# VHH binders against Uncharacterized protein DDB_G0275255: the designs that were tried, part 5

Target 1, 266 residues: Uncharacterized protein DDB_G0275255, of Dictyostelium discoideum (Social amoeba) (q8t2u0)
Amino acid sequence: SSILKANFYYKVDWENVQCFVPPCPKYTIQKLNTNEKSQKILDFIFPNGLNKTTLLGDESKTLIVLGTTQPSSKFPNNATDFLVTRVYKSLPLGNKQTSTDKYYMFGDNGTRCKTSPCPNIVAALLNVHSQEIINTISQPYEKNVGFLDSVWLSSKNIRSDDFGLIGQGTIKNGVISISNSFIYLPDPPIKCPELPLLKCVEGNSMTYSRDENRCLVSPRCTKFGVCTLSIPLCNKGYRLVSFPSTELNGCPKFFCDPEFVNKTHK

## First folded at step 23 (VHH; from y4 with D59Y)

Design aa6
Fold by ESMFold2, look of step 23:
Structure aa6 (fold): chain B 266 residues (1-266), chain A 124 residues (1-124)
Amino acid sequence: as target 1 above (266 residues)
Amino acid sequence: QVQLQESGGGLVQAGGSLRLSCTTSGKTFSSYWMSWFRQAPGEEREFVGAISRSGGYTYYADSVKGRFTISRDNAKNTFYLQMNSLKTEDTAVYYCAAMLVYYGDWYESRYDYWGQGTQVTVSS
């Protein structure tokens, strides 16, 4: 009979040290929300379809991985590999973590209120069988990141599917103050639908909205407006994207999207 | 206090079908993965199958794959197990369970809430 280890959520770290005799593990993992000692990892076995440029070396310091360890395929008696089930990567420009921070996933408990605060959020500690009821998730990114797609990020807090973010933060008085949010990869988890090609009458151009998955939707023909010439600059770690916006009468709407997520439009 | 409640168990002849339901009293479980487990007399509880929050992903133990179907209706806050082509080895107490956090495995320690169980007996 084979032995299978249980899956847990781990924070990844990395150090580029010189190594003269293989195996040369450069990664460590530490089980979230526990005091267990860090463990050396030689190689990660990722699911298909991930852009490994954002996952290896120094970039791995921003990762949380779900999965389990197994003997190395290359050095089965001397090294350990990690079989990855899921990868999450932190958004740049969070707040500095504090010593009281823990790692949570969130759910909706179905409570609805006429007034705030409404205790309708379950905050579940990862790896530890413990849950708290809260009323508010406070994200740092709308203040810290210019032109952030706040609809997209807000949709990741509590989702109807299984692709919500992991929040690192501290709970006080029913509010979690997030230091860092870790986004499930790939994002979006489902490719955007193709848009139909339409021709607009003269004087009009095709315009769009962008939905919570960063997909262009609702193509419309819109009469040309007068646009400003101001093009924003994104913070480090974010890329500028734009599309002709129905809301802006055909003028470009800009977002700064994380560089590590998939592009959803030109 | 939130409790899961199974229903639909009973005595059925081999080759027959049953449909189990799992409901809650109180708040919705729409943010939860829902799973079925079963326990035969003298055996440890074993995983039968699971369904994701939205119902988009289902998983089955090899022993029931192709015969059992899991579904959910979040509008009714109800979770189902359709059992077809029943065999005598399917005789067990069936439990509904809920977990918020996905771990990629189905160990009992993952689950936040459990029902009391419903007996299914398959006679030859």
Scores: ipSAE 0.633, ipTM 0.850, lowest interface PAE 1.5, mean pLDDT 89
Fold by OpenDDE, last read:
Order: C-alpha cells, then structure tokens, then sequence
Structure aa6 (fold): chain B 266 residues (1-266), chain A 124 residues (1-124)
C-alpha cells in the first residue's frame, strides 16, 4: 500500500563551512554514474549498527551511500536530510581515479569455461540499467597494501550472499581496472561465531584458520614449530592483526586490515 | 533467456497454508537472486520476499514476516514460497522474479526476469 521512494547510490562530499544561519548544510551528494547536479544535505540518518560520529565530517568524503532524500524536520523550508539504507567506505591506498571510471557492482552470470579468459562476470552499472560482461576484476590493493587479506577482498567482488563491494573503475577488453573499492559497513555484517577452547596435549597449542569474513575458524591442536621473529608494518590506514595459524604450525599469521572494519580477533 | 514459471496457486481458507513453486529454465539458476512479488486487485505490485543465490540470506516484507518462508533448491532449479496463516489480504497474483546482481533494494526494475504469475485466493 505504501509507495516507497526509490533509493540511489551517491558519493558524499563535505566542506567545513561557517553557517550564516545555523544549522546549514555542509554535505553534498552526487548521484553515481550521472551528470546530475549535486544536492546539499543537512544531515544523514543512518541505520542501526553504525557509528555516525566516525562516518561524518571529513571521513564522509570516502563514503558511498544508498538511500533517499527527505525534507529535514529541523527546517520548515528547503533543508534536506538523507535517509541512509547502506553505507560503503573506500579502501585506503587505491589508485587515482580516471576520467572514464564508473561505479559497478558485480555478479556471476553462471558461465563456465574450459579455457581462460572466461566471461563469467556481470558488471552492473549503479543507478543505470546497464550491464556488461567481463572476465576479470583487477584490484590495485594487492600491490599497494602489504599483508592485505586477499581472500577477504576477493570474496567481496562477487558474493553469493549479500554485502558485495562497489568497484570504481574502467572496463577495457573484458577487464575492469579498479581504481577504488568501497566496502559495505559494518564489516563483517554479522558477528563472528564463538569458538570452543580446546585442551591440547603438551607440546601442542590451539591454532586457527581465517575465513573470507576475517573470522577465526576450525580450531585445532597443533604441534608448535619454529617461528620467524619478524613483525610486519602496515601501511597508513591499516592495522596489524595476527592469530596462531594452523598452516604456520602455530606461528602467528599477520594481516593488515583496514582500520574502519571491525576487529574480529586479537 | 531465463524463463520462470509459477505453480501451486489456488483457493484456500483463511488460516490455511499454501506452497508456491517457481521453476526456472536453463542451468544458471544458482546465479540468480530470487524474489516473490504479489499484486492485489487495484493495488500496485509489492515485494514479498527474497533469497540469495546460495540460500544463506532471506528477506521478507513486514506484512508476511513470521508467516511466509522462502527457500530454494538449486539442484531442482526451483524457488519456493511457503505461506502459512493466510489472510484474506494475502489474496493476489504472485510473481517470481530473478536478478543477477543485488543492488541493495527490491525495486522491480532491478530484476532481469519475471514469471507470468499464479493466483492465490484466500476466502473468509
């Protein structure tokens, strides 16, 4: 019975301006993959589970939001708020955007090939009813970010469930070259499950694997091996995390996770 | 390229149950998000529920939450809507729809393929 207003994807911008008459809009939104004029926004209404204070201000310049505009309750006139349905945040250390870059989400079209390349990916243009078949998603972060969890990032390109990433890039010859990827927030969208504590025999310690959601899984008792003493450093915008790894015979496995994602383990 | 066919509709008394099926052609069923929509006489078509490709995520409209259950069998290329505790206001033509990419909402324009619909009538 109720008619829902259409949601669209927008890039957010922010400027710290002084208001002649407070409050005044300090945010602007630009509809992705369009040449529509940007709109001034007074405030964002976020869904539960997100910390508004960490997302707005200067940090908002890294956001893509899905939602709709509505009149602000704070003003009797033309002030506009944005009702947010979903939030995506840019991964640090992407490449510089090009003039041909557009914003996409991706799916698996079901094509299977015996030889490469295989055109099994659909790139859907956001806010526009247009799709293109591609065979490769090329991300810059594996090169730019040391100790990045490539399994985590790759799994977000094409999801069988929900919460895939938004890719900003250019398609050429069946390959999309990503300049920037935007991660759905919160990450992970569902809390990691609790694991049992194992009682290991002498000489063995409890170890784990890490899944595509950065959750520790498959606890095991592993004989402790010889470990390297080197501890890596993470690039700016990333934090160092580690866990006792089954594959490394109890030695710590290191990753650099983006600072804006939730911690899933110590 | 993909054809959807609904079945299982009919007449049922209020409080009763009905199970709808949607069968897809082709071998790419597992690549699609599947959704149920319904349209009552004189009303606009409305979202009922959806299920992800793997079946790990389901979404429901508030009006049917707790009464309707969506499932899928990828081996059979079939999508299901189990309707329990049916009400007269559930009377509508029910449609199944498929989409390759989930955009974060359930607008009709997001879907790539639609079925012809099956009539569900709930009597007092």
Amino acid sequence: as target 1 above (266 residues)
Amino acid sequence: QVQLQESGGGLVQAGGSLRLSCTTSGKTFSSYWMSWFRQAPGEEREFVGAISRSGGYTYYADSVKGRFTISRDNAKNTFYLQMNSLKTEDTAVYYCAAMLVYYGDWYESRYDYWGQGTQVTVSS
Scores: ipSAE 0.750, ipTM 0.877, lowest interface PAE 0.7, mean pLDDT 93
Fold by ESMFold2, last read:
Structure aa6 (fold): chain B 266 residues (1-266), chain A 124 residues (1-124)
Amino acid sequence: as target 1 above (266 residues)
Amino acid sequence: QVQLQESGGGLVQAGGSLRLSCTTSGKTFSSYWMSWFRQAPGEEREFVGAISRSGGYTYYADSVKGRFTISRDNAKNTFYLQMNSLKTEDTAVYYCAAMLVYYGDWYESRYDYWGQGTQVTVSS
């Protein structure tokens, strides 16, 4: 019924500049991995379940969007809107990008090895029909961010579902050195399942593990333990979360989760 | 590299059913979106449907919605198209295809690998 335009992945940019004559587009998009000129965008139309006000403005420079342009609803002959299919947001505290960085998604190529390095990863350029076999994805966040959930981030590199990260980085000798990772939103893509509540006997408390989607799983009653009282602080852009951990005999396990992802537990 | 092989095509009566299979030999396709396309004689190849890597999302062309079902079994490296309530207009060569990067559209240029096709003929 409608003329369908091709979708591409774009980096979003923004300036808070005065504009006295409408239409006043404050955003630009640039097609990733190309030298195409940036395009001015008046407004973004996000999928249901995403809040435009939390994603745009000063924080729009952290976004990659998948989608296509269409005439503006308000100024159809003079401005362009962007119809968003997916949005990704960069993790805070990446490394500074380099001039050789490109944007990739990753997949498993099916190769299995007993020894490292194993060339089992496809690194596919976004927008450009080109891919490369690599053996290692090197993330900066384990070093740069205290208490990062490394299982969660590692699972985002290559996921069995369709919600893996976009990695900005440079490939050398089969290793991509990531400067910035962009996380699909919403995260988790599907709300965590509700857990059955256990009624613990006296002297026990409910404990959990946390899975690769940051969901609490495997509820168990565990005898009260003695815990260290150290409470970590998170770097800017991250929020502290904790849960009573089975691994730690009911003592809190802490993570610093990105502030822009959904909370999955108290 | 993904090696795609199609099977299950043939002649069926209108109103009948047929199941096509597409399998991956020598590679795992769990990281790929899988799609079916079809091409009738003298026509451009058209999108039939797609299934996400895990199987959690399916999409269908309007002409086949409610009649065709796409599924996958990653443990068997197999991707299926169940075709019910077949019509003569469904007569075509059916192709399976795989793409790594999701774009939210189904242009042929998105796909990294293609099968050779299997003929489906629906007689009145």
Scores: ipSAE 0.652, ipTM 0.833, lowest interface PAE 1.2, mean pLDDT 88
Fold by OpenDDE, fold request of step 27:
Structure aa6 (fold): chain B 266 residues (1-266), chain A 124 residues (1-124)
Amino acid sequence: as target 1 above (266 residues)
Amino acid sequence: QVQLQESGGGLVQAGGSLRLSCTTSGKTFSSYWMSWFRQAPGEEREFVGAISRSGGYTYYADSVKGRFTISRDNAKNTFYLQMNSLKTEDTAVYYCAAMLVYYGDWYESRYDYWGQGTQVTVSS
């Protein structure tokens, strides 16, 4: 009876090493928020729907995985595989990690205040039974990433059900300063719903809004407005997306989405 | 510190129904995944079911699936277990538990807070 080991959150690192004599574990996992010794991993077993090649690419230390170790199927006596339950990918252009950074998940604790600051966020440490109440999550990406969907990111911070974001950062005086945020994949977890095509009268075009999941919603017929002809450029690691926006009177609204998230529209 | 208190337990005949409630003392109820566990005499404590923070996800043990329903009311800081079609083997002390972080498993060690339990007895 294979006693299923308990899952934990790990940061993944890897090096490109030449393998002369197998097995050659090239991955290393470190249990988050602990001082446990890192472990060598031969291979990761991902759940369906995730592209292993894309995730375990060239840039190391950009993945957090939830899962457990098991003897390798190829080398059961000499190597260890990692069975992945969840994977999180770091958003590009975070800040440098500090020595005091820890890894957290966040939630809305239901507190509502009339005045600021409001301690309405719980920050829970991963892999340890510890939490702290905070009032602000300070993300670096608003400053570092042009045309980032702040609504999307904000929603990910405190989403109540899906644990969509892991924050690496330091808490001080009720504020967590995030160095890096890791997004649960796939994103969105549920595919966007299909929208009906509207037949608009002459002079009007079909426009949309975008929700917190980056899905187009609320199709409308909107009269054409005057549009700017400038197309923004996205930072490295981000792709440009656009849609006819109701808010912009039919003009395209632009966002820079992380390349590793699923496309939700053209 | 969050305190959990179970209620609604009692004696019921096989085939009957009970509704258990778990109330929390804190304002942070919505931050927790909530679970029900049970422990029968001479047996190990076992997972019964769980519900996500906002109630969008529910999980059940195979032994209770289709008979038990878990729900929550965050405005009331209350967690529920509706037990239908009760069987004698459902006799146990039922515990409410709260978990801040999801780990993809339901080990007891994952939970931050526990209730004192409420006795459910199903007679033949």
Scores: ipSAE 0.784, ipTM 0.898, lowest interface PAE 0.5, mean pLDDT 93

Design aa6
Fold by ESMFold2, look of step 26:
Structure aa6 (fold): chain B 266 residues (1-266), chain A 124 residues (1-124)
Amino acid sequence: as target 1 above (266 residues)
Amino acid sequence: QVQLQESGGGLVQAGGSLRLSCTTSGKTFSSYWMSWFRQAPGEEREFVGAISRSGGYTYYADSVKGRFTISRDNAKNTFYLQMNSLKTEDTAVYYCAAMLVYYGDWYESRYDYWGQGTQVTVSS
């Protein structure tokens, strides 16, 4: 419509509805943290630059979308489209959600403490005007996913930019126990800087560290030693990546990154 | 818990400039989007502009684009509105506001904290 509606955060689902008379909407959305009825959606209009193959069909069941509805471009009187402002996708291998789970974004409330626990986190309910102070975000993925980049995931809890995760979980005694984390797409939000093309003297190799955006940084020439190698296998939904690591004296460091995020190095 | 206070309002001639400041008492607002709103007598409060947590993204109402500049200094815990080329229709009470969650719109209901307002009067 030409009348702007307010944006909200919605969970997307796929509805297997038999339909022989167009329009035949395939999706539903439900406003997070509310009891509002699910609404049928014919099509999603995504922002430029998103890889739509990670968003189509049954894969849409892993999505949270920010945006608003509008009349369908194809069937304006009979169907509804969704104008997407942001999309988030759940990491595989979370914990099973519970009936008490809600959807939150997090911020730093500015409190600093000498000891833990420190009540320095604002947990904001999406779509409803409510916030809680907590001290701990407990993620399931380091235990559930072998070779996860813990620095990357930890950075997503509370970002200095606005591209932090949405956490689905239950708050008890100042701790949120996350069942599922939804990652802002694209990840990283800004393409990694190019690496310098340099050569090292004989016996040395170019080595790196990995920053919180999964970008290779701090290139150094490191004297290469003997590596003891075992090559890990990643869980379903994750892909193996490696790089010559400064920490490991030039030996490969391995991570299992979600398949749906952009590659940041070869 | 964020408490906001505006300052820098006053009387200025048309074509002049004024800078408003917004500070938060005893807390950082580095995790918050910050916005300016204004309200003229007998009118609804209107959005003026917003700045992201890091300052990397700014947005302006069409009526102020090119004349107003929003900035922030997270080290000083301060948020600014630089107003240039002021017009008599810019006369209003100006409010700063903070919101944690981005929604892609600037409805008043999004904001968690509001300042008390500072009067800006632009004389002809």
Scores: ipSAE 0.642, ipTM 0.846, lowest interface PAE 1.4, mean pLDDT 88
Fold by OpenDDE, look of step 23:
Structure aa6 (fold): chain B 266 residues (1-266), chain A 124 residues (1-124)
Amino acid sequence: as target 1 above (266 residues)
Amino acid sequence: QVQLQESGGGLVQAGGSLRLSCTTSGKTFSSYWMSWFRQAPGEEREFVGAISRSGGYTYYADSVKGRFTISRDNAKNTFYLQMNSLKTEDTAVYYCAAMLVYYGDWYESRYDYWGQGTQVTVSS
């Protein structure tokens, strides 16, 4: 109880080094938005609900972690572990990072405008007590990733459920140009609700919509229309998902979801 | 800038109940984690409890767990502390605080805005 160590946000790196004499820490962490020296980490202690095997090794290079360091349970005198509070993973196919990029979380600053641009977003620097008001978050993924669920991604920018993304980017003239976005894991944080099975009359099929959490919602019986036969291909790091769509008269709607997010439907 | 104003403090007998409110200015209430702190005379300010932006998560200090309940009404821009089974050691100035970025700890330095505080006195 009681005394919690101070947590910070860190970028993780990994090197596959040969280990002859343990301990052999293979990970390094760098405190975001600082020039502090990187620290060697032997192991990460993840919270329940996350599969560490999918997050470690080379994959760890895509992570931002919130947490703190502690002496290793295995080697308390000569190695350090990282106690993880939260994990974020970068979306594949972001833009190349720039030297001016910093790491932000975003919030709604309450401003409402009738015209654009509207400075209604607050960008908060991680690990540093500094904020900046912006009017636009420019993400690269809609351009870079085919069939990306833009509704899902956009909804991740500012979340009322406390699981917003971390944005790496540069702010200029009220616009943050994101190079990489890091998604809170697991995604979604809460499992999608199960839907009832509808008994549709002949000629009709069950169709759905998909919400901002990638959950299927609003099941309906829809008259089945004529569908195209083309199936899209997803970019590397993304998997193809589909569902019978109400919007498409029962035809499958396709999305390319990041492989590291949880499947929300078949 | 967000302004926080506490209310509901006062004198109460041990075993009694009191409800504190913290009202925020503006329309940004839902963007902040909210926390209650308290400071007794001659003591350091201590964390009492916190609630997430949506209210889905609450955290309490061990000293108040089971007795105090934190809630929020984002529509009213108001943050609450229901204090039950009050003890003399609960006597303190109670502060509400707002935090934009979550760090998984409750250090005072994490918070962006603070209220002026409201006095709670629990008599024997």
Scores: ipSAE 0.829, ipTM 0.910, lowest interface PAE 0.5, mean pLDDT 93
Fold by OpenDDE, fold request of step 27:
Structure aa6 (fold): chain B 266 residues (1-266), chain A 124 residues (1-124)
Amino acid sequence: as target 1 above (266 residues)
Amino acid sequence: QVQLQESGGGLVQAGGSLRLSCTTSGKTFSSYWMSWFRQAPGEEREFVGAISRSGGYTYYADSVKGRFTISRDNAKNTFYLQMNSLKTEDTAVYYCAAMLVYYGDWYESRYDYWGQGTQVTVSS
C-alpha cells in the first residue's frame, strides 16, 4: 500500500502583487510551531463543500490549513499548489497579538477531580507531537464580543467528534491564555436537521432552543408575552441572528454569529 | 497514559475469518483516533486501517479494502478489526494504536500509544 504524503498545519498569508510574467504565486504558507522557511503557493485545492472564492485573497490571512504541497497543475516545474485537507478560520477579535503564541488542539486526558482547578485537559502542539497538561482554557471572546454564543464556542474546545478548534496562545501555571481561536470549516460540520412545524393554538407561537451547533431544537408552543424592543449591535465580523426563544417566553433571543459560519436560522 | 491490549489472534485457514479486539485501560478512549497496523516477518510495519473518534469515518489500506472492517465501541473502550477472506499474505503481528491529533495521514510517528501486538497466522 502506498504511504500517504505527509500533511501538516500551516498559517496562510497573502500579498497582492502585480504579475508581469507567470507564474506569480501570491500566497505563502508557514508551518505552525516551527521556524521553517515559508513556502510560496500558486493555488489551493479545496475539498468539496468549501467556497474557494470567499476563503482566499485578503481573507486568506485568517486561515489555517491542513494539507500538503504538490507541483502546480499549470506550472509543474515553476510553481507549487497546496492540497487542502481541512480549513480553519480565525474568530474575529480586535487588536490581536499573535506573533509569538503557539498553536494547540485540546483533548480530555481522563483526569477527574472533586475540586477545581482540575488538570483534565491535554494541550497538544500541532506538527511537533508534544503535549502539555492544563486545567483551564482562558479565552477573550466572551468578554469582548457582544452576544457571542458562549455555549457554541466553549463546545468547540474539546469535541467528541473530529472537529475541534485550534487555539493559539501561551501556557503558564496550568492555564492557557488564548489570543486567537480558529474554527473548523464548514460550521456546523453537519447540517442542522429539519424541524416539524407545530400548529399552535390561538395566542401561542412556535419557540425553540439552540444547541451547541447553533441548530434550533425542541420546538414548542409558547404563549405570547411582552418583549423588549431593543435590538443589539454586533461587533465587526459578526452578524445578528435571532429566533423565538422558549427560555424567553416567546421573545426573540439574539446572538452575534461570525460571518464566516453557515446560517442555521434567521 | 493509555494502555492498549490486543486479543483474538491465532491460526486460521485461507478464506477464513478472524476478529481482533483492542481494549484500552483509560477513560479517554473517545479522545483518540484508533488504527490497526501489521508487521510481517522481515517486513516493515504497515498501516491497515483507521477509525475516527466518533466512528463516523473509516479508512483502509488498498490491500485489505473490501475484506477488513474496523469498528469501535466507546462505551466498552474497545476497538475491533473484522478480517474476512483471509490470505496467506495477511500473516503478521497486528498492532492497535491511538492518535490524539488528526493529520490526514497515517504515519507511525503520529500515534501516541501502541499495543504489544497479537499474532495472526493464515495457512494455505
Scores: ipSAE 0.839, ipTM 0.919, lowest interface PAE 0.5, mean pLDDT 93
Fold by ESMFold2, fold request of step 27:
Structure aa6 (fold): chain B 266 residues (1-266), chain A 124 residues (1-124)
Amino acid sequence: as target 1 above (266 residues)
Amino acid sequence: QVQLQESGGGLVQAGGSLRLSCTTSGKTFSSYWMSWFRQAPGEEREFVGAISRSGGYTYYADSVKGRFTISRDNAKNTFYLQMNSLKTEDTAVYYCAAMLVYYGDWYESRYDYWGQGTQVTVSS
């Protein structure tokens, strides 16, 4: 049973169960914020530019997909495919979800305050036409993940573009306590700009800053600094990245980026 | 009780142009997808076009594609519908609407706020 062209947000699950008579759907979807029964899905049709093999199987348990069902291309009378409009993937090392958690997208409501708390955030339930004004988004990842790029994550709460995160959490007293954040893929959604190649005078090295999209920016030549010789380790699900940093006088600045996002520098 | 307000409607000759504006007070819509709909007398309201919160993506109904352009100025909290090469079948009340959550479709039930409408009449 499919619904003509109406899109909704779904949580994906997967189970590797043997099946001898095709079609053999191993995925299910459940419409977020509803009590609707899960639906079996044979295959996902992802937008161009995503490697679907890295998003399937056990990896799919961390996905939210926006889209609609359609008859399977392989078994149109006996199976259902999912046409994906957007895919989001949860950051590793969130907090355990609670029974009161719901799934939200956030926006700025235009209120500006001289003092906190400022009720300037719209928290909109996905799939359910309901919104609430809040003052604070509380993320667990700065506490849970060493060397997380907090500027990048904070920018995902309410984006100037169309690619903000989905937050799973509970609202109490104007604060949402996020259990898990789901990041729009691909990240960055737009390729990083090209950088000019600088020729630095002797004694200087090329250094950078990193912007909210994890792109290296503001290349400049900086006099050599004295660096400590320590290399951090990242938590499971994160990979270590580094770049020569202007703010650290050419010493490497380290981040632990989610393994599932695109690399933005070597 | 935040309400969108359309303006710029009126009478125009076929082949002519008209620019509609949609504004509001007190609430920013910079985080919202903005859309135009229209309704001719005795007809169902239909989607005209949409623009993403940043302005980076635009979508148009087939009946207006190439003739209408949606734009926005988030600094003024205003968005626009530029209508060119107008036809008598474009005669309708035009509504602006706003939705925070993107769904990839333009069903009226997605929208959080609606304007009151402005009349556009195209004479032959």
Scores: ipSAE 0.624, ipTM 0.839, lowest interface PAE 1.5, mean pLDDT 88

